# VHH binders against Probable F-box protein At1g14315: the designs that were tried, part 3

Target 1, 278 residues: Probable F-box protein At1g14315, of Arabidopsis thaliana (Mouse-ear cress) (q9m9t0)
Amino acid sequence: MQLLPHDTVEDILERVPVKSLLRFKSACKQWKLTIESQYFQAKQLICSAGGKDLNLVLVSEVPKRYHIYQLFHNSCDGLVCLFDYQTLNNIVYNPATRWHRRFPVSSTNTWRYINPSSPYRINTSSSRGHALYVDGSLYWLTGKKEIKVLALDLHTETFQVISKAPFAEADHRNIITRSLNNRLCLSVSKPLQQMIIWSFNSENKTWEQIYSIVNRSVTQSLPVAILEKNKLLCCPRSNSRQLMIYDIKTKSVDSVSIGTYRCGDSVFCYFESLISIL

## First folded at step 9 (VHH)

Design t03 (from q1 with E102Y; framework vhh_7ocj_1)
Fold by ESMFold2-Fast, scan of step 9:
Structure t03 (fold): chain B 278 residues (1-278), chain A 121 residues (1-121)
Amino acid sequence: as target 1 above (278 residues)
Amino acid sequence: QVQLVESGGGLVQAGGSLRLSCAASGFDFSSYAMGWYRQAPGKQRELVAAITSGGSTRYGDFVKGRFTISRGNAKNTVYLQMNSLSVEDTAVYYCATSYWTYVESGDYDYWGQGTQVTVSS
């Protein structure tokens, strides 16, 4: 049985900038990612922050059966997260460890146990069902009334609940996991158009609140990256062709145009973990 | 509390049409993505159509040109217009929504109970 779609890693790498291409090759020499290469396009963006230029890579795709929601990071532990729309399977593959898992969604239940035998379930509906890769581990949100963070160490294949959510709000639908500048973060939506971002401190095993934002546009977006101590890069959830930069001190929003892609009117952009590869 | 209530399902002959509705309550509908999924006996649930808060749409390959998804933000309702129905379209149709989900991902936060569509030969 085939693990991934038909296109090769070489096909996708042709669309990636040379700097990122060399990093990807060093991270996963033997990796074969099969995608429909004609449906993907990569673009570099430059964002200015505090007199510095920050390079980003966007990957977009034409509507098709598979969706790539995390491609790789800048290490030998390269990771691919794919979603299959027809079967509702999440496919997570690590070529360095030769580990793969499929998380099929049955008609009856949105919660799944991970094999080999795990006492924990992951929610396969919503963004919480997607695995985030940070520092050699995969992270999920688990639980409905009491939200926990579940970690899978890819080298030892060991599961651990690393923490409970650092807040009283227990509604899993208001919480998403993000990788911001290679840090594990939780983004929490609150009433009155408020968003709080918590960052996990891996040294002392505690959560710290790094942002508290009251702004309708920003709270309806996906956090992408921390540009400076007081600036957050965000992607609107609509098919907008603009990124937003939020300044926490001035409480102002600047827009950055991402232009047009060859793929037509609707463009789906992938932003997760891309800053770490540039 | 978020609630999704599907309606408009029923029995129809091949070549006929149906319009499904999904009435949403308990959230800011205009800010959420909406989707329609279906599941036939013995098969896995599959995407039929999806629409973003901004109105962009995506369709499953098996329904392109026959089905149309639309939304009425004033009425907090999403619609699925189904034309040229075939026996293969027989399934339970589910409405879904998510604040954080791009429509193409299929990972939705809330689901309705479903409405049965049966297409006879």
Scores: ipSAE 0.000, ipTM 0.145, lowest interface PAE 16.6, mean pLDDT 61

Design t04 (from q1 with G54E; framework vhh_7ocj_1)
Fold by ESMFold2-Fast, scan of step 9:
Structure t04 (fold): chain B 278 residues (1-278), chain A 121 residues (1-121)
Amino acid sequence: as target 1 above (278 residues)
Amino acid sequence: QVQLVESGGGLVQAGGSLRLSCAASGFDFSSYAMGWYRQAPGKQRELVAAITSEGSTRYGDFVKGRFTISRGNAKNTVYLQMNSLSVEDTAVYYCATSYWTEVESGDYDYWGQGTQVTVSS
C-alpha cells in the first residue's frame, strides 16, 4: 500500500469554493477538512426533476497528468478514482484513511490482470478499464467474448464474478460501467441505434433493464444520474455547456446550463434526496 | 451511412510538410472523437494522433512535436498538420472515428479508405 500524498488531493480540489460547499454535507471527514482549508474551487449545480434534487460537482482544471473518473462516494468511505497518464495506472484513493491501491494497465487496448494472483483481466480503455466504487466494492468489466463484471469487496478483500452481462452484445467497446444513484449500472450503446441501461440488484443478484433509449444525442452521451422514474440526466460527449435531461415517456430532451463549464468526464453527482437551497 | 474521406496525401521531400484533411458525414461529428492512424507496408497499423469532441489531443511518441491534429466542427472536418517529415513517416494514413471521447488503439467504430504519404530522401 503506497500512500498517495495529501497535496495531490488538494491540487485536484484547489478550485472548490469553501463557502459554497458548507451547505452540502460532505460524507467524508477528510474531504470536509480539505474543503475547509479555503484553498479550493469548484462549481456546484442543483438539478431538480419530479421532486428529486441532485447536487452536481463540476471539477475543472484537473492537472493534465491525471483524469478523475469518479470523485467520491456518499459515505465517510469516500473514494477518488483517477487515471495517471504518466504511469498508465488507475489509482483508487481514500482520503479518510490515506489508503490507496494501484491497478496497472497498458496504454493500448490490451487486457491485463488486476494482480498476479487474480485470474481476471481488465480492459485498458479509458472508457472501460476504470474501477467503479459502489457500496463498499469495486467493479470492473472483464472478458472479451463473454463480458463479465468483476467485484472486489474492500472489507473482505475477496474477488467475485457477478452475473454475466444481461445481453447478447459481444462487443465490449459498446459497454461501460456507471454508478447511477449509488447503484451499479451497465450502459450498452450501439451509436446511431440504441442505448440500454441495466441496473444490478445486489440482493437477488439479477440485472434489471431500467432504460431503453432511441435518441442520437443521448446514445452519444454519458449517463450521470436518475432524476425520477422517467428522467435521465446525461452529459453530452460534445463541446457543450449544457447537460441533457431525457424524458423516456415523451422522448424529449431538455437542457440544463452548467455556465462556463463543459460536459465531459469531470461531471460527478453527489445524490441527496430533496436538497433545497432556499 | 457513415463516411470518412481523406485527402491531402502525396509525395514530399524529407524536411517538408503536408496537411491531411478528413471530411466526415452521416453522424453528429461534433460529438465524436476523431483519430489518425498510419500503416506502412508489412507493419502494424499505429495511432498517429487523436482529438476528442472537447478538443483534447493525444499523439504517438514518434510524431510528438512534429504533427498537430485539429478539428473544424462547422465543416465536419479533422486535420493533421505534418511538419519536419522523414522517410519513416511514409505510410497510408487513415481517418477514424468513435463516439467515446478518448479511445485506445483498436476501439474506433469507422474508418476511411486512407491516403498515401510518401517521403523521399
Scores: ipSAE 0.000, ipTM 0.179, lowest interface PAE 15.1, mean pLDDT 62

Design t05 (from q1 with S53Y; framework vhh_7ocj_1)
Fold by ESMFold2-Fast, scan of step 9:
Structure t05 (fold): chain B 278 residues (1-278), chain A 121 residues (1-121)
Amino acid sequence: as target 1 above (278 residues)
Amino acid sequence: QVQLVESGGGLVQAGGSLRLSCAASGFDFSSYAMGWYRQAPGKQRELVAAITYGGSTRYGDFVKGRFTISRGNAKNTVYLQMNSLSVEDTAVYYCATSYWTEVESGDYDYWGQGTQVTVSS
């Protein structure tokens, strides 16, 4: 008997910051990993532009074995998922409460069939292979020849294909899924140092092109957050001690110092709850 | 203009060692992943070793423990140290680069012209 691939379902279950995970954290004696003191020193930074403050988490690496950083944001918590390549574990971390928990990447968890004959394959390469959590659902890019966005509703455990991506002939290698201000976004890199960012409006089920950027530094960076309508916060894919703020109207780049921390995959954005019961 | 130039190939006796170099130009080397691939006569091109811009490495199953990939960002060069060579390592070795990490064979953006490695018994 040949079973369906477990990796996809188990990766979903391990990366979901749902109520049941929090309920059982105190019973879990395997969470002796302390991000802030042993593997990372996380620092919160407030970035102000356009009237709202964004909380940034800057992580200094010890050791440099964490490659992929993901932000999961629920209405009550900002959670971060880190992938440890050396131990092959996912770590879910809440920087506001200093809560964390480890999840193995492997097939040792009990899996369940959500759709036994799923027609879609998840891209597993680099940061593109990891799920994004937005508004109660997980999102992935699927397909190599025809690219689609796959959604998993966490309440109904239903897979569905979101309407076709807003580009017919994009190379899958040049597409990154991002969560920008709790919205599902696609960052598409094109030849000649051009980057286009598409935002998915979950209420009307449409894609909107929010940025079209021609700038050598910005197109070789990772989008982190939208500070105001025409400003994008980016993390350079270089050993930089500064984040970039790109203004689409003026086509100018400003910088934000991150002190002793360096760019790469070690910076991400989260929103802290102001109400304890949220 | 992106250019990758391999060097260091040649003829070597079984059990010997070679060091391949790939000089890169025309892009921000420190921000790109680098890979070494090989193609033996009558075989498909296969991954030998890869290194991300952050220094994480991956190796093909047939070369683990014998080959070491490294990068010198100051010189825009990636290296492949090949130890304990066998006749089965005879192939044309190609340097490749990609902006994205962990790409599969055929997904790299740019390729070098290749350098021949011949291992005699």
Scores: ipSAE 0.000, ipTM 0.156, lowest interface PAE 15.2, mean pLDDT 60

Design t07 (from q1 with V103I; framework vhh_7ocj_1)
Fold by ESMFold2-Fast, scan of step 9:
Structure t07 (fold): chain B 278 residues (1-278), chain A 121 residues (1-121)
Amino acid sequence: as target 1 above (278 residues)
Amino acid sequence: QVQLVESGGGLVQAGGSLRLSCAASGFDFSSYAMGWYRQAPGKQRELVAAITSGGSTRYGDFVKGRFTISRGNAKNTVYLQMNSLSVEDTAVYYCATSYWTEIESGDYDYWGQGTQVTVSS
């Protein structure tokens, strides 16, 4: 059994007869988790209404010391970005290969990337100093009043300031950086007013406003994934046992149970797309 | 900074026992996995024993039934009780820690300086 491209995998699984789904389980351990997960069952109902993109939801307990701030799959790897509260280090970790690298205070950075060193200051207080991995590059927000995007290309090992934030000055605590559908996104919100989501176009180095949402529940949540151009998966900031799916066109909210787990600091949801070479 | 300091090594006769200790500092010990590795002259470093933050243990096949790993979270210390020692157990013993709950050889983030164990016939 062959693994299929990300854009078609979930639509195919949704439309495949039960016997074929069981065969797909033998191709990959992640497919078994996807098919058996409570989220996948809920996702099938959502896909019947036009959802797509996510193939796996894995909810796991994480030690309180770590903050998981990014979950993604790209290429053959699944990567997770962690913040270590005790050492104030960002960690990029691959659980399949158990590879990891620490930034920016880490001594492991010295042997691999020597010149040029980044001259840029990153706010290391709270989650705002976290690096995001997208498409072979690490991204940071730098600056206090003039917020800019700093990129490190892991292939060429070059730093560059690639963009200024696309909005007027905002409180850094209202700015959340996320990887949505393998794109760098910036969410800017006031909890009871409006959430605007900006997507970074790495090819032309510009920001595009993709969502403007006025909904009290969604503006108090963390964007996790785009399931469809009009559907946004969100994690409530509270200790909720449910994820939210917001339909931007109908302005309706559906919920997805994550079982005995909670959406919160010590619990993370891992989203993975399945991909293969065709 | 993370520091691991091994102690308790020494010279012992075959059939004897030793207890190694590893004092840890610079991190939240109770949240991390701890392991003991050894390296004999001319050999690759190999896993002796490992213990997760939750207390689950794993042992190398050559020490099963003879060695016991344990941890004292209040003292930030991991221990290796070594019984029925053999000349083949002669090696430098290293303490190691990992941020991850699953333990495999070569996966550790930080290593101690090592403590020598010599078993005579």
Scores: ipSAE 0.000, ipTM 0.113, lowest interface PAE 20.1, mean pLDDT 61

Design t08 (from q1 with V103Y; framework vhh_7ocj_1)
Fold by ESMFold2-Fast, scan of step 9:
Structure t08 (fold): chain B 278 residues (1-278), chain A 121 residues (1-121)
Amino acid sequence: as target 1 above (278 residues)
Amino acid sequence: QVQLVESGGGLVQAGGSLRLSCAASGFDFSSYAMGWYRQAPGKQRELVAAITSGGSTRYGDFVKGRFTISRGNAKNTVYLQMNSLSVEDTAVYYCATSYWTEYESGDYDYWGQGTQVTVSS
């Protein structure tokens, strides 16, 4: 996979329908080659998970002209959501076709009808307001008060408010959107307190609490993946050469060395460098 | 309970230097970002310098090249070395910390009481 210069990207993108992008498939096996391309530096990690190994690939470099957060989707529709830190735009990319589409949230007429003030966060924050790609849609958390969950369906190009956050009041800085088991999840924590993970049920449009964790190490971390036998893989926000595996049944934490790679040196680099392909 | 205690402020002649210190307690200092802000009478609080848990730094436009922020994790202390001071640097200087602050500033959760810096012409 090669990321094109931003100017060329924008020239091509504005002519490509979203429905056309969704028709292109990328073999999941091809993600490994994409991550290890010249534009990305990756370190492959294998964590034991109940007799199976989970391959976790860390991507730590993007082209110098781009400050892009890259999230790989483990569906064979092959779409990747990139967040451009310089322009604060969301980009949907298909590595199989090398085509992509830009979503400047604040300039979309449809967005103005749904939530004109909400998208403003994305123009001021790279770590808190970026989109998450799950199952053909982009999701955002917006607003400091009355936090809302917004969705853009990439097939229909429709913006909608899918749900308000499942908590009455929370500091938006302590909320992280994650894709776990191909579902939209919210991780809500303060580093010295409990972490709660909420999963969105798209069928009945409700939030369900899937984890409630009281462990100082885990609450100071970012959830990465759910492993076999009810184990949660987490990456610390501190300067650490270890990943953590939290056992939901025993409520214990095991550490896994990641060699010379460090998590948490910068949240920007951290989010750019951790991708799980299952 | 999070506590931040600033020290090192005072009166100094233009062109002089001061070193501010902020002693932190009640949290895992090494995991938190630290920042220095200042506020002059009648003005809004503005960023002076910030340092992440990993040691990356950011400076306000008015102090680049003159001020240096550093941290001593073993001592739970953040420092601000202030060189080539001018009358316009006169303000109350505040220490701040946040678990979620990175390269962006202004998202600090806890603040000290401040220390006065006065630069005479």
Scores: ipSAE 0.000, ipTM 0.181, lowest interface PAE 13.7, mean pLDDT 59

Design t09 (from q1 with T101V; framework vhh_7ocj_1)
Fold by ESMFold2-Fast, scan of step 9:
Structure t09 (fold): chain B 278 residues (1-278), chain A 121 residues (1-121)
Amino acid sequence: as target 1 above (278 residues)
Amino acid sequence: QVQLVESGGGLVQAGGSLRLSCAASGFDFSSYAMGWYRQAPGKQRELVAAITSGGSTRYGDFVKGRFTISRGNAKNTVYLQMNSLSVEDTAVYYCATSYWVEVESGDYDYWGQGTQVTVSS
């Protein structure tokens, strides 16, 4: 039985453009050391689809101490966010250093022992307590009628409502938080096969609509990364062995093979820019 | 308007079999993930089985080897074949669907009304 894909991480890196080699080699060396420690099993695929400084990692297995049924939804600054469906805990994990921090979420959607005075609840219907890590903070959607974005500063462990969601009374089940190129984004599905992607501007604390897509294949997929010139990398829900690249200006879809992997395993974008979170 | 209608529940003796069906309408069935959950009195809902649009399956630990989930996209129906039933399988069984949910998340968008399964000793 192979713990890694047929090609090793180093073999895959040798096929990557020279401009990205230094960052990819450093990141993949750290990932390989983690896998070789038998701490968890992961299948790693570096996407050759033109993402400069992007390391796209597919993780199908996790450490035995975490009973995780679904894997990485979001990765930022070399950290990954895991969700344990048995304990309903969010885990921020650094695979290069094996560092982790766990954030328990109660059945009432209240964060226990972090800030017990916080009145905010986290949506369980769309996120199941999932947290998105961006720039040293964790982000969640909260509420059903009045949807708000809740931020937790990991250094201070304080909650803050950073913004109300930019859409009026959208069904909370159709709103997904995503990290696209180290930016907090919301993917909002609408009737008639429409998907809108909003990006959060942390400097002025406002939402910007960056994409509006009408395409059956793309609207039933999960956005993974923004590639050059408004090309969106997406993971289909169909358990396909291919990722999709959607060109928003030409409205065309292209495919990228993910080898032996399936689009049900979990795909995330890994950046080498690691930061300290305490 | 999304609708899920379960059928096939009933009373059965321990060691017996039942086949549940869930008829779906109001959405593009072939593109959605389907799941079966159960809830016994006084307990929270738990995952029994799930199947993705591509056919990948997941099962709860207590039903592996005994239950089989399958889908018929041409008929807009998902099935749960239940073999070697025990008294502990007594529960209301719910059908659920979502195109954004991953196989075993339990965060499904739409739920059926449920069908009762009762296993006697």
Scores: ipSAE 0.000, ipTM 0.141, lowest interface PAE 17.0, mean pLDDT 60

Design t10 (from q1 with S98D; framework vhh_7ocj_1)
Fold by ESMFold2-Fast, scan of step 9:
Structure t10 (fold): chain B 278 residues (1-278), chain A 121 residues (1-121)
Amino acid sequence: as target 1 above (278 residues)
Amino acid sequence: QVQLVESGGGLVQAGGSLRLSCAASGFDFSSYAMGWYRQAPGKQRELVAAITSGGSTRYGDFVKGRFTISRGNAKNTVYLQMNSLSVEDTAVYYCATDYWTEVESGDYDYWGQGTQVTVSS
C-alpha cells in the first residue's frame, strides 16, 4: 500500500471499499445516524505509514457550526464531543441513546461556571474550553497561575480537582489537553524545541511522562494518536495536507497524505474525530 | 513568555483604510484564538474582532462589513484590515490572546502594548 498524491485521494475516498464502511456501521449501528447527519460527513481512508497499514475514518462538518473534537470509539455505544460555535457550548452526545448534555455559557465572559454552585470556571475557547471524555468522566483545564485538571464524573455528577499539572513554571498557553487512545493526556511545549506528553493514570491519580520529544517539526504540532508503542501521529499546525508520524526510537518523521483535508485550520477537529476501524 | 507586539497604527482621514498587525511569540500561536480590542479615552475596552485557531471569526456590531480579521500561522501574526474608517474608530487598538473568543472585556492574561489609530474628519 502506497500513499497517493492529494489530487487522487478524493477519487480513492469515493471508491472506498463498501465492506469496510459496512463493517463500521454494523459494529456500531447507532453511529450510522450521526455519520449520515446533514451536519457531518464521514470518509474512510486507508493509508500506509512506516510500512504499516492504517484504517482511518475522517469526519467533517458541513456547515461548520458544530465542531467534533472527540469520538470515543472503544465501543459501539461511543460518545461524540461537540463544540457549538454559535452558542459556544460544549455538547456530549450519545448516538446510541440519543442522549445529550450541554454545558452552557454564563453571560459573555471569557470564563463560564460549569455549575453555579461550583467554584470552578473553564475558558470557553476552542483549545481549552473543550471537555474531553475519558472513561465516564469529562475533563477540563482550570486555573491561571497554577494549572489544575477538573473532572466531572457523569455517573455521580460530581466535580473534583483530580491533580495539579505535573510541571511548574510553565506557560499555560503552551499546554493542551488531549485524548490519546482514550487516555487523558497533557501536551506541553517547553523551551529548546521540546514537547513532553503526560498521561493521567485514573486509578492512582498520578501523571506519567510518556514522551519527551526534541524535534522542531513535532514540538509545534498537535498529537492525534499513539500508533504502536513508539510512534506518535501528529497534525502539523501549518496549512498542510499531510499528517506526520514520529518514531520516538529512531527520531524520524514520516508523512501521511490526508488528501483534501488540511492541518492547522478547521481540519484539526477532524483529527480529534479519527477512528481506527477494521 | 508570551509577547504580543502591535504595529500599523497611525493617522488616517475618514473613509480611509489601515491594516494592523500583531506579532506573537512564546506560545503555540496556531492553537489559540486571537482578538483585537480597542479603547477610546473615557470608554471601556471593547471587542473589535476575534478569530479562532480554525479561522472562524466574530465582529463587534459597529465594525461589521468594514473590518476583516485574518491570521498567518506561518508568521505567528494576526491582522486587522480596517476599511471605511470613521472618527468614531479613533482608539488605541490592542492585540490579545487568552483562550478567548468572548465579546466582553474581562480578566486577560496577555495584552499587547497597543497601537494608536486616529481618524480625522
Scores: ipSAE 0.000, ipTM 0.148, lowest interface PAE 15.7, mean pLDDT 62

Design t11 (from q1 with E104D; framework vhh_7ocj_1)
Fold by ESMFold2-Fast, scan of step 9:
Structure t11 (fold): chain B 278 residues (1-278), chain A 121 residues (1-121)
Amino acid sequence: as target 1 above (278 residues)
Amino acid sequence: QVQLVESGGGLVQAGGSLRLSCAASGFDFSSYAMGWYRQAPGKQRELVAAITSGGSTRYGDFVKGRFTISRGNAKNTVYLQMNSLSVEDTAVYYCATSYWTEVDSGDYDYWGQGTQVTVSS
């Protein structure tokens, strides 16, 4: 059975708080001016499932210079993660402590300014060399012939290469790092419309295959969240105004309207809860 | 490092009172908003009370008129005075802080470990 199937994203957006955007504007004077000068909108989608709330943050437009790939981690450290297209720097900012660091990625895919002695080379398989933040660490893809995950623990400033990538053939163009329900995941697209999703177990340092999907629509999408066992929320790569819910058991696809918002490069989805929204 | 340490929880009869304290360290306490949240088993975390650096307060509808939040900047401590307690107030109570949080925000940056409050009939 579906949770709240009568609700639409548009109806929920009528109750949108603006606090995440206002907090971000207050975090940095330079970013405040950039956000105010650019057409930037953020909306929160709040929905209840079994007495629990799931928070989605939809960002319809972002400043052209900065890519906002993670907003507030509201239960813990309050981080804001940005990529600066002009300087090619990843910026991690904590507004509560006013702490920030820049993590530059050169055109040679080499770290130069975090620690001048760092031996690690970062792959920019996406259009940007951005990091992914999960549980106090930043993650990047590294290695050319064998793709590995590079982790930086922000508390200890220790680098670790996660050497066990869960694929034999590494085409970096088909590998995307994702945060699914605050877990580090890899989405791997393979021939014949197949998508495999791997989840990293931080305790035993191993990868677990959580999904293997054969579906034309889903394999051309970005995974966003795990709603419940066997249901995956996906964002189509096109400028679609709908999110997809894929049921792995029934192999059926359901859709959720995101109103005037579109999937793709301009939509940022943030989930705090592992509980289903719809 | 930001640290929040709750105290004052315990067992109390219905109709009784408790005062919770949260001792803060590692930041400029006087500049931060402070909040109290609670969570009962199987339920979502909910706002009990919040106080801004300037002293403005916000309360959850279920505790308004019974609970009072206050702060002592000289002692780096926030308090929650709980009166006319009922069994429904049984929960783990968490202290939270944020520089950027307005008084009614759910987006606090740092959280304490929590203190158990049990109200018996």
Scores: ipSAE 0.000, ipTM 0.081, lowest interface PAE 23.9, mean pLDDT 61

Design t13 (from q1 with T97R Y108F; framework vhh_7ocj_1)
Fold by ESMFold2-Fast, scan of step 9:
Structure t13 (fold): chain B 278 residues (1-278), chain A 121 residues (1-121)
Amino acid sequence: as target 1 above (278 residues)
Amino acid sequence: QVQLVESGGGLVQAGGSLRLSCAASGFDFSSYAMGWYRQAPGKQRELVAAITSGGSTRYGDFVKGRFTISRGNAKNTVYLQMNSLSVEDTAVYYCARSYWTEVESGDFDYWGQGTQVTVSS
């Protein structure tokens, strides 16, 4: 892993809302230099739930080579998670320190330590090889039908199988890893319009079922954020011009128009510490 | 649900051949690397051979040129063909499933119960 070009970061930042861009600008000199020279076209959604405002960012893929799927920013330090379509690698990049790590992911991936080179070949499967970043570690689903969670600690560069999935055998195509409010979650689609969401408790190393939903619209969507203990924000996969809020207590769905913009798979919630300073 | 069942062990004369089989069930066999390890009395377990889901193979130094690992994904079975056997090959042979091709015994998820191979002079 040699470098990620600064030009790639600039292209990504063009898609971020002005409010969050000003926060990045005030926190990091490198982000500030990018923001001042670019024009941004992005959509910001503010949801009020339980008297608290939640800021969301909609980001499109650009440039064609890279896909941003997660963004965290805190003080002068921030992480960007990218997928490289040319090399099929996941990249975790810290623009403030210029630290980065690249991870090839496929059914029989080969891993290498840079110094010294020692090849590992692992069996893992996920949509396009995307990893999930949570609290200093990357997470993948392992296997196709016998599902386990594989973790890579980025500080120590060690792999560990941290947990057997808390559900019966399922096709990997029906399982999505998500970061919901900085928690590792699994969304599992089942027959008859059912979706179950599991949250990993890192303190006691157990899985907790947090939602069990039977609803046609919600089960065909991506979970984005937990607005309060009873409400889930979802983004439809199908170029919808609406976000959905599912109330687990009343089992009702409210829609929120995003105007002429369309939902994509690139919807994520702000890092918690950013929300507290907004 | 995951099961690995070894077969094909037994008594054989020095210079002879044996073929070990490991029948796998309870998982998507084609997605996993498989390996054979052996352990003689009073010795540590050692790698005999490993094969990735893509068919790439790796062998222990003392068996190269004599043993061949292969897999039949349609039958969910991994095989170890052992030729030119010597008394030093006497051990319990274990089939194992792994997410890694560069592995120690602790890196394997599931192990079979083992099959005894005894080579007589």
Scores: ipSAE 0.000, ipTM 0.106, lowest interface PAE 18.6, mean pLDDT 61

